# VHH binders against Imidazoleglycerol-phosphate dehydratase (hisB): the designs that were tried, part 14

Target 1, 187 residues: Imidazoleglycerol-phosphate dehydratase (hisB), of Pyrobaculum calidifontis (a3msg0)
Amino acid sequence: MSYRRETRETLVVVELVPGAVAQVETPIPFLTHMVETFLFYAGLGGRVYAEEKRRLDDGHHVIEDVAIALGRALDQLIGDRSAVARYGWAAVPMDDAFALAAVDLGGRPYWVVKAKLPNVAIGGYPLPMFPHWVRSLASEARATIHIYARGRDPHHKVEAAHKALGLALRAAVSPASGVQSTKGVLK

## First folded at step 5 (VHH)

Design v04 (from s09 with S52T; framework vhh_7sr4_2)
Fold by ESMFold2-Fast, scan of step 5:
Structure v04 (fold): chain B 187 residues (1-187), chain A 123 residues (1-123)
Amino acid sequence: as target 1 above (187 residues)
Amino acid sequence: EVKLVESGGGLVQPGGSLRLSCAASGFTFSSYEMGWYRQTPGKQRDLVADITSGGSTKYGDSVKGRFTISRDNTKNTVYLQMNSLKPEDTAVYYCATYEIEYTSESGYTYDYWGQGTQVTVSS
C-alpha cells in the first residue's frame, strides 16, 4: 500500500511491499539507516522517500512525518485486523545493547519506550526524537508498541530497538491461524 | 555502570591556575554532553561549564574568560582549565553527564555525578 503526506515543512511518500527490498531516502542519514533496518527486519520493502521543503535546525518535522506516513501505510497494509496474528515480540542483542519490542495490532494506539538516551544527534537524528518517532508510528498504525532498550552505546540501543520492532511487527502481521474455541483456552 | 572520577584539585593562591580532569567509563563518552559543576557548603550545585558531543561550550557568567572546558574522546576525559583563580572559586568541583530517561509520555533527566574534587583558593 502507498501513502503520501505533504505539509509546509516536508513531503513523505511511502509504498510498502511485503518481501521486497526497501529503498529509503531521507535527508537524515541515521533516520534513513533506522527506517531501512526496521523495514528489513519487518519483511517489508518498497519505497520511503522524504524531503524537507524548508531548512530545519534539528529534523523534528521530517522524523515525525516519516513515522506518520509509515504508520498510515502500515494501517492500510494490515487491513482486516482479524486476519493477522495481532501479537508479536522480539528480543535483539547488539553488542553491549539489548532491546525488547512487543506489538499489538488490536487497533488501539498506545506506546511505551523505556530507554536512557543522551541528548545528542547521531547522523543528524536527535536521539530524544526516537520516542516521538515510536509514538507517531504507533498512533497512525493503530498499534500498541512497547520498547525497552538498554546498553552503553546509544547508537546500538536505538538500532537494536528498530531491529526488535521490525521482528515484532513481522510476527504480528503474519496470517492468523484461525479463531480458537473457548474450550481450547480452558483445557 | 557510568563512572566519573575527578582529579587535579588542590590548594592554590589567588591568581593561580589548576587543571581538573574527569576520567569517564561505562558509557560511549563521545556521544554524551559533559559538564563541570561546583558546590559550596549550604548551596546548590552551579553550572561552571559544559561541552556537547560536537564540542560546543557554555560557561557560567562568573568564570567566562578564565576557565576553559575541553574533551579528549580518545582518552574518555573531560578537562577544566582554571586560570586567574579567585577565593570565590573555592568549592567542590563535580564532573557530570546526563541522559533523558523515557517512560511512555514522560522524559526525566537522569544525572550522573562524580565524587568531586576540592579546590581551595587562599593565600
Scores: ipSAE 0.292, ipTM 0.671, lowest interface PAE 3.0, mean pLDDT 89

Design v12 (from s09 with D50S; framework vhh_7sr4_2)
Fold by ESMFold2-Fast, scan of step 5:
Structure v12 (fold): chain B 187 residues (1-187), chain A 123 residues (1-123)
Amino acid sequence: as target 1 above (187 residues)
Amino acid sequence: EVKLVESGGGLVQPGGSLRLSCAASGFTFSSYEMGWYRQTPGKQRDLVASISSGGSTKYGDSVKGRFTISRDNTKNTVYLQMNSLKPEDTAVYYCATYEIEYTSESGYTYDYWGQGTQVTVSS
């Protein structure tokens, strides 16, 4: 499934393929790494491409627009919400850091991020943008996302959070069919 | 656990110099903005100087040109070099850093403070 978003500030193209390897290209190194990490743990691959036409901020537009496009592509990929497990969660350690993520694909956009982060940029990614990224993803994927992260190293906290979110989404998007279909006949 | 320990305070004559040090532990120091604040009895803490993770500095108007903030990321230490000290510089000096705690749609500054070190400028 393919989604294209173009504005005066950015161009983002997302193609999601379950089970494939992800090719991620953005102008922000840490964003590229985090999107690759999220997709890998979500069991999703394909292509994520983003470019900045003009930088009007510290990458705010491209970070947000990548989350929006990714969320829209996820919404399209999920399709029939009754056909997926809907709920998923994961707890991920990463050295000093620990992250917990929980997802509800019930069609209600909501987000909760509880993490203490320094006001710093890692690999061109201002960490204050991480909650914004989750908000945009949740809004466009029509999902409720909860993320809790703790640790000493902010890189590890944010990376563990993306791994946990990926694993939680992988569980939530898994097929609902199976045990529920053993007593019924589908048309 | 974020821990900040100040040292280098003391009594000096007007026009003298002092170098304050703040030893940090419990976090990835190089990724955090560090600051020095001072407090006189009965008043709020005021920013003296701050230094970003990238090395950009800010100074309070009363100390510009006299004080220099610096950091050593290999030693997890932030310094305040205080020159041309005046009686008005007498205060408890605090080392500080902060994080932003995000909860849903809100972000709140969460401050971490050292215990403070007394600087007295008097003859």
Scores: ipSAE 0.352, ipTM 0.700, lowest interface PAE 2.6, mean pLDDT 89

Design v13 (from s09 with E33A G35S D50A; framework vhh_7sr4_2)
Fold by ESMFold2-Fast, scan of step 5:
Structure v13 (fold): chain B 187 residues (1-187), chain A 123 residues (1-123)
Amino acid sequence: as target 1 above (187 residues)
Amino acid sequence: EVKLVESGGGLVQPGGSLRLSCAASGFTFSSYAMSWYRQTPGKQRDLVAAISSGGSTKYGDSVKGRFTISRDNTKNTVYLQMNSLKPEDTAVYYCATYEIEYTSESGYTYDYWGQGTQVTVSS
């Protein structure tokens, strides 16, 4: 599934292919790395391309627009919500850091991110933008997303969170499979 | 803290090749996008090629198909392989990366540049 978002500030193109390798290109190195990490753990590949048309801000628009486009592409990829497992969660350690993510693909957009993030940029990514990225992704994917992360190293916290989110999404989009119901004939 | 050192420039004839190297130190190289820019007298710096932390590449229109950017994270080095060189490729080539400092209301971008290496293409 593919999605193209073009505004006066950015151009974002997303094509998601299950099981493929992801090619991610954005003007923000840490955003590129985090999106690659998320997709890898989600079992998704394809292409994510983003560029800034104007220097109206230093990353705010492109970070949000990547999340919006990715969320829209996920919504299209999921399709019939009754055909997927719907719920998924994962707990991921990364050295000093630990992240827990839980996802509900029931069509209700909501988000919770509980992580202490300093006012600092890593590889061009202002860390306070991470909760905003999750909000935009949740809104457009029509999902409820909960993320809790702790640790000393903020890089490890955010990366563990993306790994956990990827794994949780992978579980949530897996096909709904039932056990055979037992039947009895009684009277 | 951030230090970028270019090498590999020189004089070459049209149709020739050169490989530029940029040695980086003072930051977590593997997490940063790296770029090559070039500048000719009287003009601003133009993007030649860029490579993301994950290895995705982007090229300026004038060099597509002729130049290849690559990186070696174990050596903290980014490379620019330049093939089929033309006189119009003559310029000072700069290795670059960037960082953003964020506040609640604004972000400040800090560009880090190497010293530059001269490439001259002439017969």
Scores: ipSAE 0.000, ipTM 0.153, lowest interface PAE 12.9, mean pLDDT 84

Design v15 (from s09 with E33T G35A D50T; framework vhh_7sr4_2)
Fold by ESMFold2-Fast, scan of step 5:
Structure v15 (fold): chain B 187 residues (1-187), chain A 123 residues (1-123)
Amino acid sequence: as target 1 above (187 residues)
Amino acid sequence: EVKLVESGGGLVQPGGSLRLSCAASGFTFSSYTMAWYRQTPGKQRDLVATISSGGSTKYGDSVKGRFTISRDNTKNTVYLQMNSLKPEDTAVYYCATYEIEYTSESGYTYDYWGQGTQVTVSS
C-alpha cells in the first residue's frame, strides 16, 4: 500500500507494511518522532518520506501533507471496512500526561481533539498543528477519531496522544470474524 | 496547576530602573511563551512584552527600547528589566502565560495570570 502526494510546497511518499519496521524521514524532527511513534504502536511499518520545496514554510504544509498521505495509505491498507474490527481505543499514560484515543473505521470522516497546547514549537513542530494533523488523518483515512489529552508537559501530552492513537488504530484494523450480520447485509 | 508569582515592584523616581521577577511552577516552563502585562487604573490590561520558548521577544509600542524581557529556564523565572521609567509606567504588572484548547474546529485560549506587583513612578 503506497501513496504519493506532490504539491508546489511538498513531496510526501507513504508505503505502509503491517508488522514491518518504519523508516520515517521528514524535515521536522518532532514530526518524524511522532509519526514513528504512531506507526510503531499501530503495528505498522514501511516508509514515510517528506520533503519541503519552499523554504519559508512554517512547517504547516509538511505536517498537513504527511497526515493526508498517511491517511490515504491507511484507507488503501484497510480496504474492505467489513473485514476489520472497526472500533478501537486506548488510554496511555506518560509521566504527568494522559491520553485517550478512540477510532471508528466505519467510513465516516470526523475528528475531535481536546487538548490544551501552548503556542510553541517542539523540534520544529508548532503544537497547534497537532489537531490539524489529526483532522487530515481522519478525513483521508475515512475514520472518526477522538483524542483527549491532559498533562503539564506538552511533549509528553502530544507523544502520549500519538501512542494512544496508534494502539487504538491497531485494535480497529485487527481482523473481524468471518460472520456477516444476522441479516446478511453489509454496513 | 499553573502558578505565577511576581516580585520586584515598588516606588521609583522618574528616570529610575526596576527589575520584576516572575517565579513559575506547575507546568513545563521552558516550553511556554511568557508575557508581562500591565493594568493602569480604569483601563484594560495592556501587553508589555512577550518571550517565546525559543527566546524571541516582542514589546508594546510604549516600552520599546526601555524594557527588556528575559527568562531563565533553569530557575523557571521570567524577568522584566525596566529602564528610564516614566510616570505613565505606573501600573500593576502581571506575569502571564497561556494555552490553547482545541475542540474539533474550535480553539479556545486559556490565560494564566499572577497576582500582580505594583510599580509606582513618582517624585
Scores: ipSAE 0.015, ipTM 0.377, lowest interface PAE 7.1, mean pLDDT 86

Design w06 (from s09 with I100Y; framework vhh_7sr4_2)
Fold by ESMFold2-Fast, scan of step 5:
Structure w06 (fold): chain B 187 residues (1-187), chain A 123 residues (1-123)
Amino acid sequence: as target 1 above (187 residues)
Amino acid sequence: EVKLVESGGGLVQPGGSLRLSCAASGFTFSSYEMGWYRQTPGKQRDLVADISSGGSTKYGDSVKGRFTISRDNTKNTVYLQMNSLKPEDTAVYYCATYEYEYTSESGYTYDYWGQGTQVTVSS
C-alpha cells in the first residue's frame, strides 16, 4: 500500500495509481464523493479506504485522517520534485459556483482557503471541516495550496473547489518542461 | 448575493401578538442557520431567537416562553411568533443568516442582515 494510517479512532489505506479509476470507501458520503471527485480530476485512481473504530458525532477524525493519508501518498507519488512541472492552477464553474485553485509542489506546506460556508453538515460532512481537510492535505503533500470559491449553493462551492484542486494538481505533477537530466513521469 | 426581507412589524398593544416573516433568497436556504435580532436606539443588536438548518432553536432569556422561531424550507422563510408582547419588546427586528470562513489561524463570521421591521408595543 502507498500509505496506511491507523490510530485509536480510524484506519485509512491509500494506494494511488495514475490513470486508474479510483475506488473510494469512507463512512461519510460527502467525503467519499469529494475524494472521488478530487482524484478523478487529478487523473489519479487506485483505492482510498477509511473506517471509524469509534462512533463520533462529527466525523472530524476520519475527515482529517483521510486528508493526511492522501497527502502522504501524494508526497510519495511525486518523488523527485525537480522532475515535475511544480505549478498548476484551474478555474472551475459548477452552476452558480466558481472555484479557483493553485498549487505549488515546491516542498513548502502552506494553505489558503477562502470560501464562505454555512455551519452545516452535507452528507455527514461538517462544512467547517473543509479548510481543515485542505490544511492536512497541503501539510502532508508538502505543497502550497490556494483555494477561492464563491457561489450560492454550499454543495456546489465545495464540489467546484475539489474539481479545481484536482485539475491544478494534475497540471503540477505533469513532467517538467525544458532541459532535465532525465525525462520525468509519475510512477 | 444573500437577500433577506422582513415583514409583519407594526404597532400592537401590550399583551398582544405579532408574527414576523423573513423571505430569503440568493442562497440554499435549507443549509443555513437563521436568526432574529432586535435593536433599540443606542444599543447593540441582541439575539432574540436562532434556528439551525436541522430545526434546533435557541432563545434570548427575555423572550423565552413568549416567542417561537420556526422555518419553512419549501418557502425559504423564517418566522418569529411573538406572544404576550411587552413595551420592552419595542425595537427594530432584523432577520439574519451566517457564513463562516475558516483559516489555519482564525475563523471569520459574516452576518447578513435584512433591512429590519419596526415593532412598537404601546397602548
Scores: ipSAE 0.327, ipTM 0.706, lowest interface PAE 2.9, mean pLDDT 89

Design w14 (from s09 with T103Y; framework vhh_7sr4_2)
Fold by ESMFold2-Fast, scan of step 5:
Structure w14 (fold): chain B 187 residues (1-187), chain A 123 residues (1-123)
Amino acid sequence: as target 1 above (187 residues)
Amino acid sequence: EVKLVESGGGLVQPGGSLRLSCAASGFTFSSYEMGWYRQTPGKQRDLVADISSGGSTKYGDSVKGRFTISRDNTKNTVYLQMNSLKPEDTAVYYCATYEIEYYSESGYTYDYWGQGTQVTVSS
């Protein structure tokens, strides 16, 4: 599935292909790394391309717009939500850091991110933007996403969170299998 | 556990100099903004100087041009070089850093302070 988002500030193009290798290019190194990490652990590849037409902030627009475009592409890729497992979760350690992510693809957009982060930028990515990135992804993917992360190294915390989110999403999008509920399936 | 330990305070005459040090442990020091604040009895703490993880600095108006903040990430230490000291610089000097706890988009600030080191400028 393919999605293109163009504004006065940015251009983002997302093509998601299950099982493929991801090619990610953004003007923010840590955003590129985090998106690559998320997609790898989600079992998704294809292309994510982002560029800034104008920089009116410290990267806030491109970070948010990448999350929006990814969320829209995921919503399209998932399609019929009754055909997927719907729920997924993962716990991921990364040295001192630990992240827990849980996802519900029931079509209800909601998000919770709990993490202690310094007010700094890593590789051009202001860490306060991480909760906003999750919000935009959850809203556009029509998913409930919970992330809890702890640790001393903020790089490890955010990276562990992206790994956990990827693994949780991978489980949630897997095909529905076995006996379905007696209540029927969700839309 | 975040630990900040100040040293280098003392008594100095007007026009003299002192170098304060703050040894940090329990967190990834290089990723954190570090600051120096000072407080006289009965008054609020004032920003003296601040240094970002990338090395950008900010100074309080009363110390600009006289004080210099620096950091050594290999030693997990932040420094304050104080020159041309005045009686008005007499205060307890605190080393500080902070984290913001995000719960969704809401930020809650957690300040970490050292115990302080006394600087007295008098004849």
Scores: ipSAE 0.513, ipTM 0.760, lowest interface PAE 1.5, mean pLDDT 90

Design w25 (from s09 with Y108E; framework vhh_7sr4_2)
Fold by ESMFold2-Fast, scan of step 5:
Structure w25 (fold): chain B 187 residues (1-187), chain A 123 residues (1-123)
Amino acid sequence: as target 1 above (187 residues)
Amino acid sequence: EVKLVESGGGLVQPGGSLRLSCAASGFTFSSYEMGWYRQTPGKQRDLVADISSGGSTKYGDSVKGRFTISRDNTKNTVYLQMNSLKPEDTAVYYCATYEIEYTSESGETYDYWGQGTQVTVSS
């Protein structure tokens, strides 16, 4: 599925293709790396393109807009929520770091992120934006996302979190039969 | 675990100099802001100096021009060079760093402190 988001500040284009290789281009190196990592572990490829028309902040607009566009593309790709497994989780170690992610594709947007992060930018990505990135993704994908991360190295913590989220999403979108909601209706 | 160990404190005469060192372990030092704070009995801790991961520095008004903060990322150490010391600089000096502890979008500072090192300036 394809989604295009254009504002005064950014342009983001997302095309998701299951099983393909991802081509990710953003003006923020660590964001590019994290999106590539997330998609690879999610079993998704295609294209993610983002550009800044004007930088009014420390990358906040493009980071958030990429999450929004990815979430919208995921929502479109998932389609019939009764046809997927719905639930997925993964625990991922990365040297000193450990991350746990759990996803519910039940149609209700919610997010929980528990992590200690320094107030620093890695590869142009202010780490305080990571919880906001998760929020925007969860909101637009209409998913409940829980992430817990610990470790000594903030790069490893955030990267392990993206790997865990990717693997959890991959499990949640896998094919299933029958109704996944106790209410019989997915939102 | 985050550990900060200060050294270099002592007794000096007014006008003297001291160099404080803080050895850090248990985290990726180069990605963290580091600071020096001081405290006298019955008062809150005051910022003496801080240094960002990129090397930008800030100083408390009472120490500007006399103290210099620096860091060595290869040694995981932050330093405070104290010159032209005055009796009013007498305090326990603490090395510090912090993280933001997130619960979803709610962030709160989570401070890490060393044990402190005593600096006494007396005539």
Scores: ipSAE 0.471, ipTM 0.753, lowest interface PAE 1.8, mean pLDDT 90

Design w26 (from s09 with T103V S104Y Y108T; framework vhh_7sr4_2)
Fold by ESMFold2-Fast, scan of step 5:
Structure w26 (fold): chain B 187 residues (1-187), chain A 123 residues (1-123)
Amino acid sequence: as target 1 above (187 residues)
Amino acid sequence: EVKLVESGGGLVQPGGSLRLSCAASGFTFSSYEMGWYRQTPGKQRDLVADISSGGSTKYGDSVKGRFTISRDNTKNTVYLQMNSLKPEDTAVYYCATYEIEYVYESGTTYDYWGQGTQVTVSS
């Protein structure tokens, strides 16, 4: 499944293929690494491409637009929500860091992120943008996402969160095994 | 509620000095690492200097030897003494805890950055 988002500031193209190797290209190194990590643990590959037409901010447009495009592509990939497990969660350690993620693909956009993040950029990615990235992803994928992350190393903390989210999503999109919508219809 | 309010910016000549202040409230200030950050339009926010709860300091290469960060735990204030200012130091300066606890929930907005204080170094 694929999605293209173009604005005055950015161009983002996402093509998701289950089981494939992901090729991620963005102008922000840490964003590239985090998206690669998320997709790998989600069991998704294909292509994620982002470019900046002009930089009027500290990269927040690119970070947000990648999350929006990725979320839209996920929504298309999920398709019939009654056919998937719907719920998934994972707990991931990474040295000092620990992250817990839980997702509900019930068609209700909601997000909770609880983490201590330094007010610095790692590899061109202002870490305060991580909660915004989750918000945009949850909104466009029409999913409820909860993330709790703890640790001292901010790189490990955010990376563990992306691994946990990936694993949780992988479980949630697996074929339905019995836990389905109690509301009768999932879109 | 974490609140940080920057002040002390202004217009100065090259070679001049300014002292920035940041008044903090809403958390146990003495337990937190504090930093000064700066942002030029179109660029990422860069860490200028930080100071640990124990008083250890670190500086960006471009300001080392010219700027001094300090804190007063009795006043919940962190300072940045800026000497030998250069045109390249022109930016909006922000103070922040080294890390902030984010509780980001649907329908909620958070103000974790202050408005900053503008520093302009020009003739």
Scores: ipSAE 0.017, ipTM 0.354, lowest interface PAE 5.8, mean pLDDT 84

Design x01 (framework vhh_7b2m_4)
Fold by ESMFold2-Fast, scan of step 5:
Structure x01 (fold): chain B 187 residues (1-187), chain A 123 residues (1-123)
Amino acid sequence: as target 1 above (187 residues)
Amino acid sequence: EVQLVESGGGLVQAGGSLRLSCAASGFTFSSYEVGWYRQAPGKQRVVVASISSGGSTKYSNSVKGRFTISRDNAKNTVYLQMNSLKPEDTAVYYCATYEIEYTSESGYTYDYWGQGTQVTVSS
């Protein structure tokens, strides 16, 4: 599944292939690392490419647009929501850090991120943008995403969160066995 | 547990110098912005200087050119070098850092403060 998003600020191309190796390239090193981590734990590969047309912000547009394009590609990949497990969750430790993620692919976009983050940038990624990244992904993937993270090291907190989200998504997209809704219908 | 401990305060004559230290523990120090604040008797606490995780510095107009903030990540310490001290600089000096907790609607800021160190500049 392939998606291309071009704006005045950015160009993003996403192609997701289950079981393949992920090739991720963005102008923000920590964003590249986090997307690569998320995809690996989600069991997804293919290509994620992003470039910025102007260097007038702190990465806000690139971070947001990558999440949007990735979410759209996921929505296309999921396809028939009655054919997937729908729910997934994972708890992931990373040294001092702990993250819990839960996903509902029921077609209703919503997001919750509970993490204490400093107002700093790691590898060109302003950490306050992480909740916005989750918001954009949830909105475009038509998913409800809950993330809780704790720890002393903000790098470990955010990385553990991406691993947990990947694992939760992997479970949620696994093939369904029987009816996934008590009403027999999925949106 | 985030802990900050200030030291280096004392009594000095106008025109003198002091170096304050802020020792940090309980968090990945190198990833946090740390600031120096001061509070004179009967007045509100005001920012003096700050230093980002990457080493970028910011100073209040009242101390610019006289004070220098620096960090040593290997020692988990932030310093404030104070030169050309004036009686107006008399205050308790605090170091602080912060975190933001995000929800679906908003973020909440959590401040962490040291206990302070007294600086007294005689005329």
Scores: ipSAE 0.031, ipTM 0.441, lowest interface PAE 5.3, mean pLDDT 87

Design x02 (framework vhh_enristomig)
Fold by ESMFold2-Fast, scan of step 5:
Structure x02 (fold): chain B 187 residues (1-187), chain A 123 residues (1-123)
Amino acid sequence: as target 1 above (187 residues)
Amino acid sequence: EVQLLESGGGEVQPGGSLRLSCAASGFTFSSYEISWYRQAPGKQREWVSTISSGGSTNYAESVKGRFTISRDNAKNTLYLQMSSLRAEDTAVYYCATYEIEYTSESGYTYDYWGQGTLVTVKP
């Protein structure tokens, strides 16, 4: 399943395949790395492609639009929400940094990001955009997402957060318990 | 835990020069935007200069051409080279950095300040 989003400012194409390797291409190096990290830990691959129209030099639109397209593709991939575990969480260390993510795929969009971030850009990614990226992802995936991250190195904080979110999502999309998959033919 | 420690303040004559230093610890210094502020007796704190993680600089109009901000990422140290000092430059000088925290309800800015170093331009 795939999702395509084109606006005046950007074009984003997302094709998610469980268990595959992800091929991610965006004009923002750190965004590319963070999306690759998120998908790898989520157990998802396929393709994420984003381009910004040449007249635009601001990365804010592509960061948000990638999150929107990923969220829409995830919503399509999840399908029947009664068939998945629904809840997932993970705690991930990365040197000095620690991130905790919790996800509820119950169909209600909500987000909380508690992470102190400097007003700096890493690899073309203004770090204050990370909470907005989570907001857009949560909104379009129809998920409640909570992220807490701490640490001295902002690169490690944001990367640990993407790893934790990936692992939490992986748990949340796993099949509902085995006894619930057993239908009523008993011997 | 973010810590900032200023030094280099003192007394100078009008037209003199002074170099302030700010030693930083508890965070990845090279990744942060860091600023100098000052507070004259009985006045509100005012912004003096900022340097980005990439080295881009900005200055308040009152100090442009007289002050130079710089950083040494290997030493985790911020500098302010002050020249052509005037009586109006008399103040406690602070280095500062900040982080932004977001929740679904609101965003918060956390400012980190040093204890300050006094600069007195004698009459």
Scores: ipSAE 0.054, ipTM 0.499, lowest interface PAE 4.8, mean pLDDT 87

Design x03 (framework vhh_7d4b_2)
Fold by ESMFold2-Fast, scan of step 5:
Structure x03 (fold): chain B 187 residues (1-187), chain A 124 residues (1-124)
Amino acid sequence: as target 1 above (187 residues)
Amino acid sequence: QVQLVESGGGVVQPGRSLRLSCAASGFTFSSYEMGWYRQAPGKQRELVASISSSGGSTNYADSVKGRFTISRDNSKNTMYLQMNSLKPEDTAVYYCATYEIEYTSESGYTYDYWGQGTQVTVSS
């Protein structure tokens, strides 16, 4: 599954392949690392490429556009939502940090991110952009995403959140178990 | 009216020590996690050290571990940063701030509070 997003500010190309190794290239080092982490724990690989067409001070456009393209590619990859488990969650510790993520692939976009983050940048990524990244991903993947993260180290908090989201998505996209409904020929 | 006022900055030679102070007023200081941040010219702002509301838990950037010590006195609404073995790369404007900002889709941001900043210059 592939998706290409081009705006006046950015170009993003996403090609998702289940079980493959991810090759991620963006102009923001921490964004690259977080997307790699998310995909690895989600059991997804392939390619994520992003570039800025013009100079941006805070990376707002590329962070948001990567989330949009990833969400759209995920929507395409999921396909028939009746064929997947739909719900997934994961709790992930990372030293002092703890993150909980829950996902519903029911086709209804919604997001909740409860994380206390300092107003600083790590590896070119302004941490206040993390909730916006989740919002864009949830909107385009047509998913409800809840993330709660706690801890002292902001790097650990955001990284644990990406691991938890990846694992939750992995569970949610797994094949649907047997009978999901009592409706049918046999009781 | 919220105020965070830093003091203790200055010019020192490498290997020397400085102690920064941050006096807080206008909010319930003892309920907030606090941090020291710094920004050098041409570089992004970074978290140097943080301290829990009770003072029982601290965190440090790798570049300052073993050299800097953060502490607080809730009875005086004051936070400190003891900076030992100062290096030229510690030269920056140092900011006192609340550590954490809470984000939700329903409520939006809670406010963060920042001090004015104090210059620390380490040169020979």
Scores: ipSAE 0.047, ipTM 0.428, lowest interface PAE 4.4, mean pLDDT 86

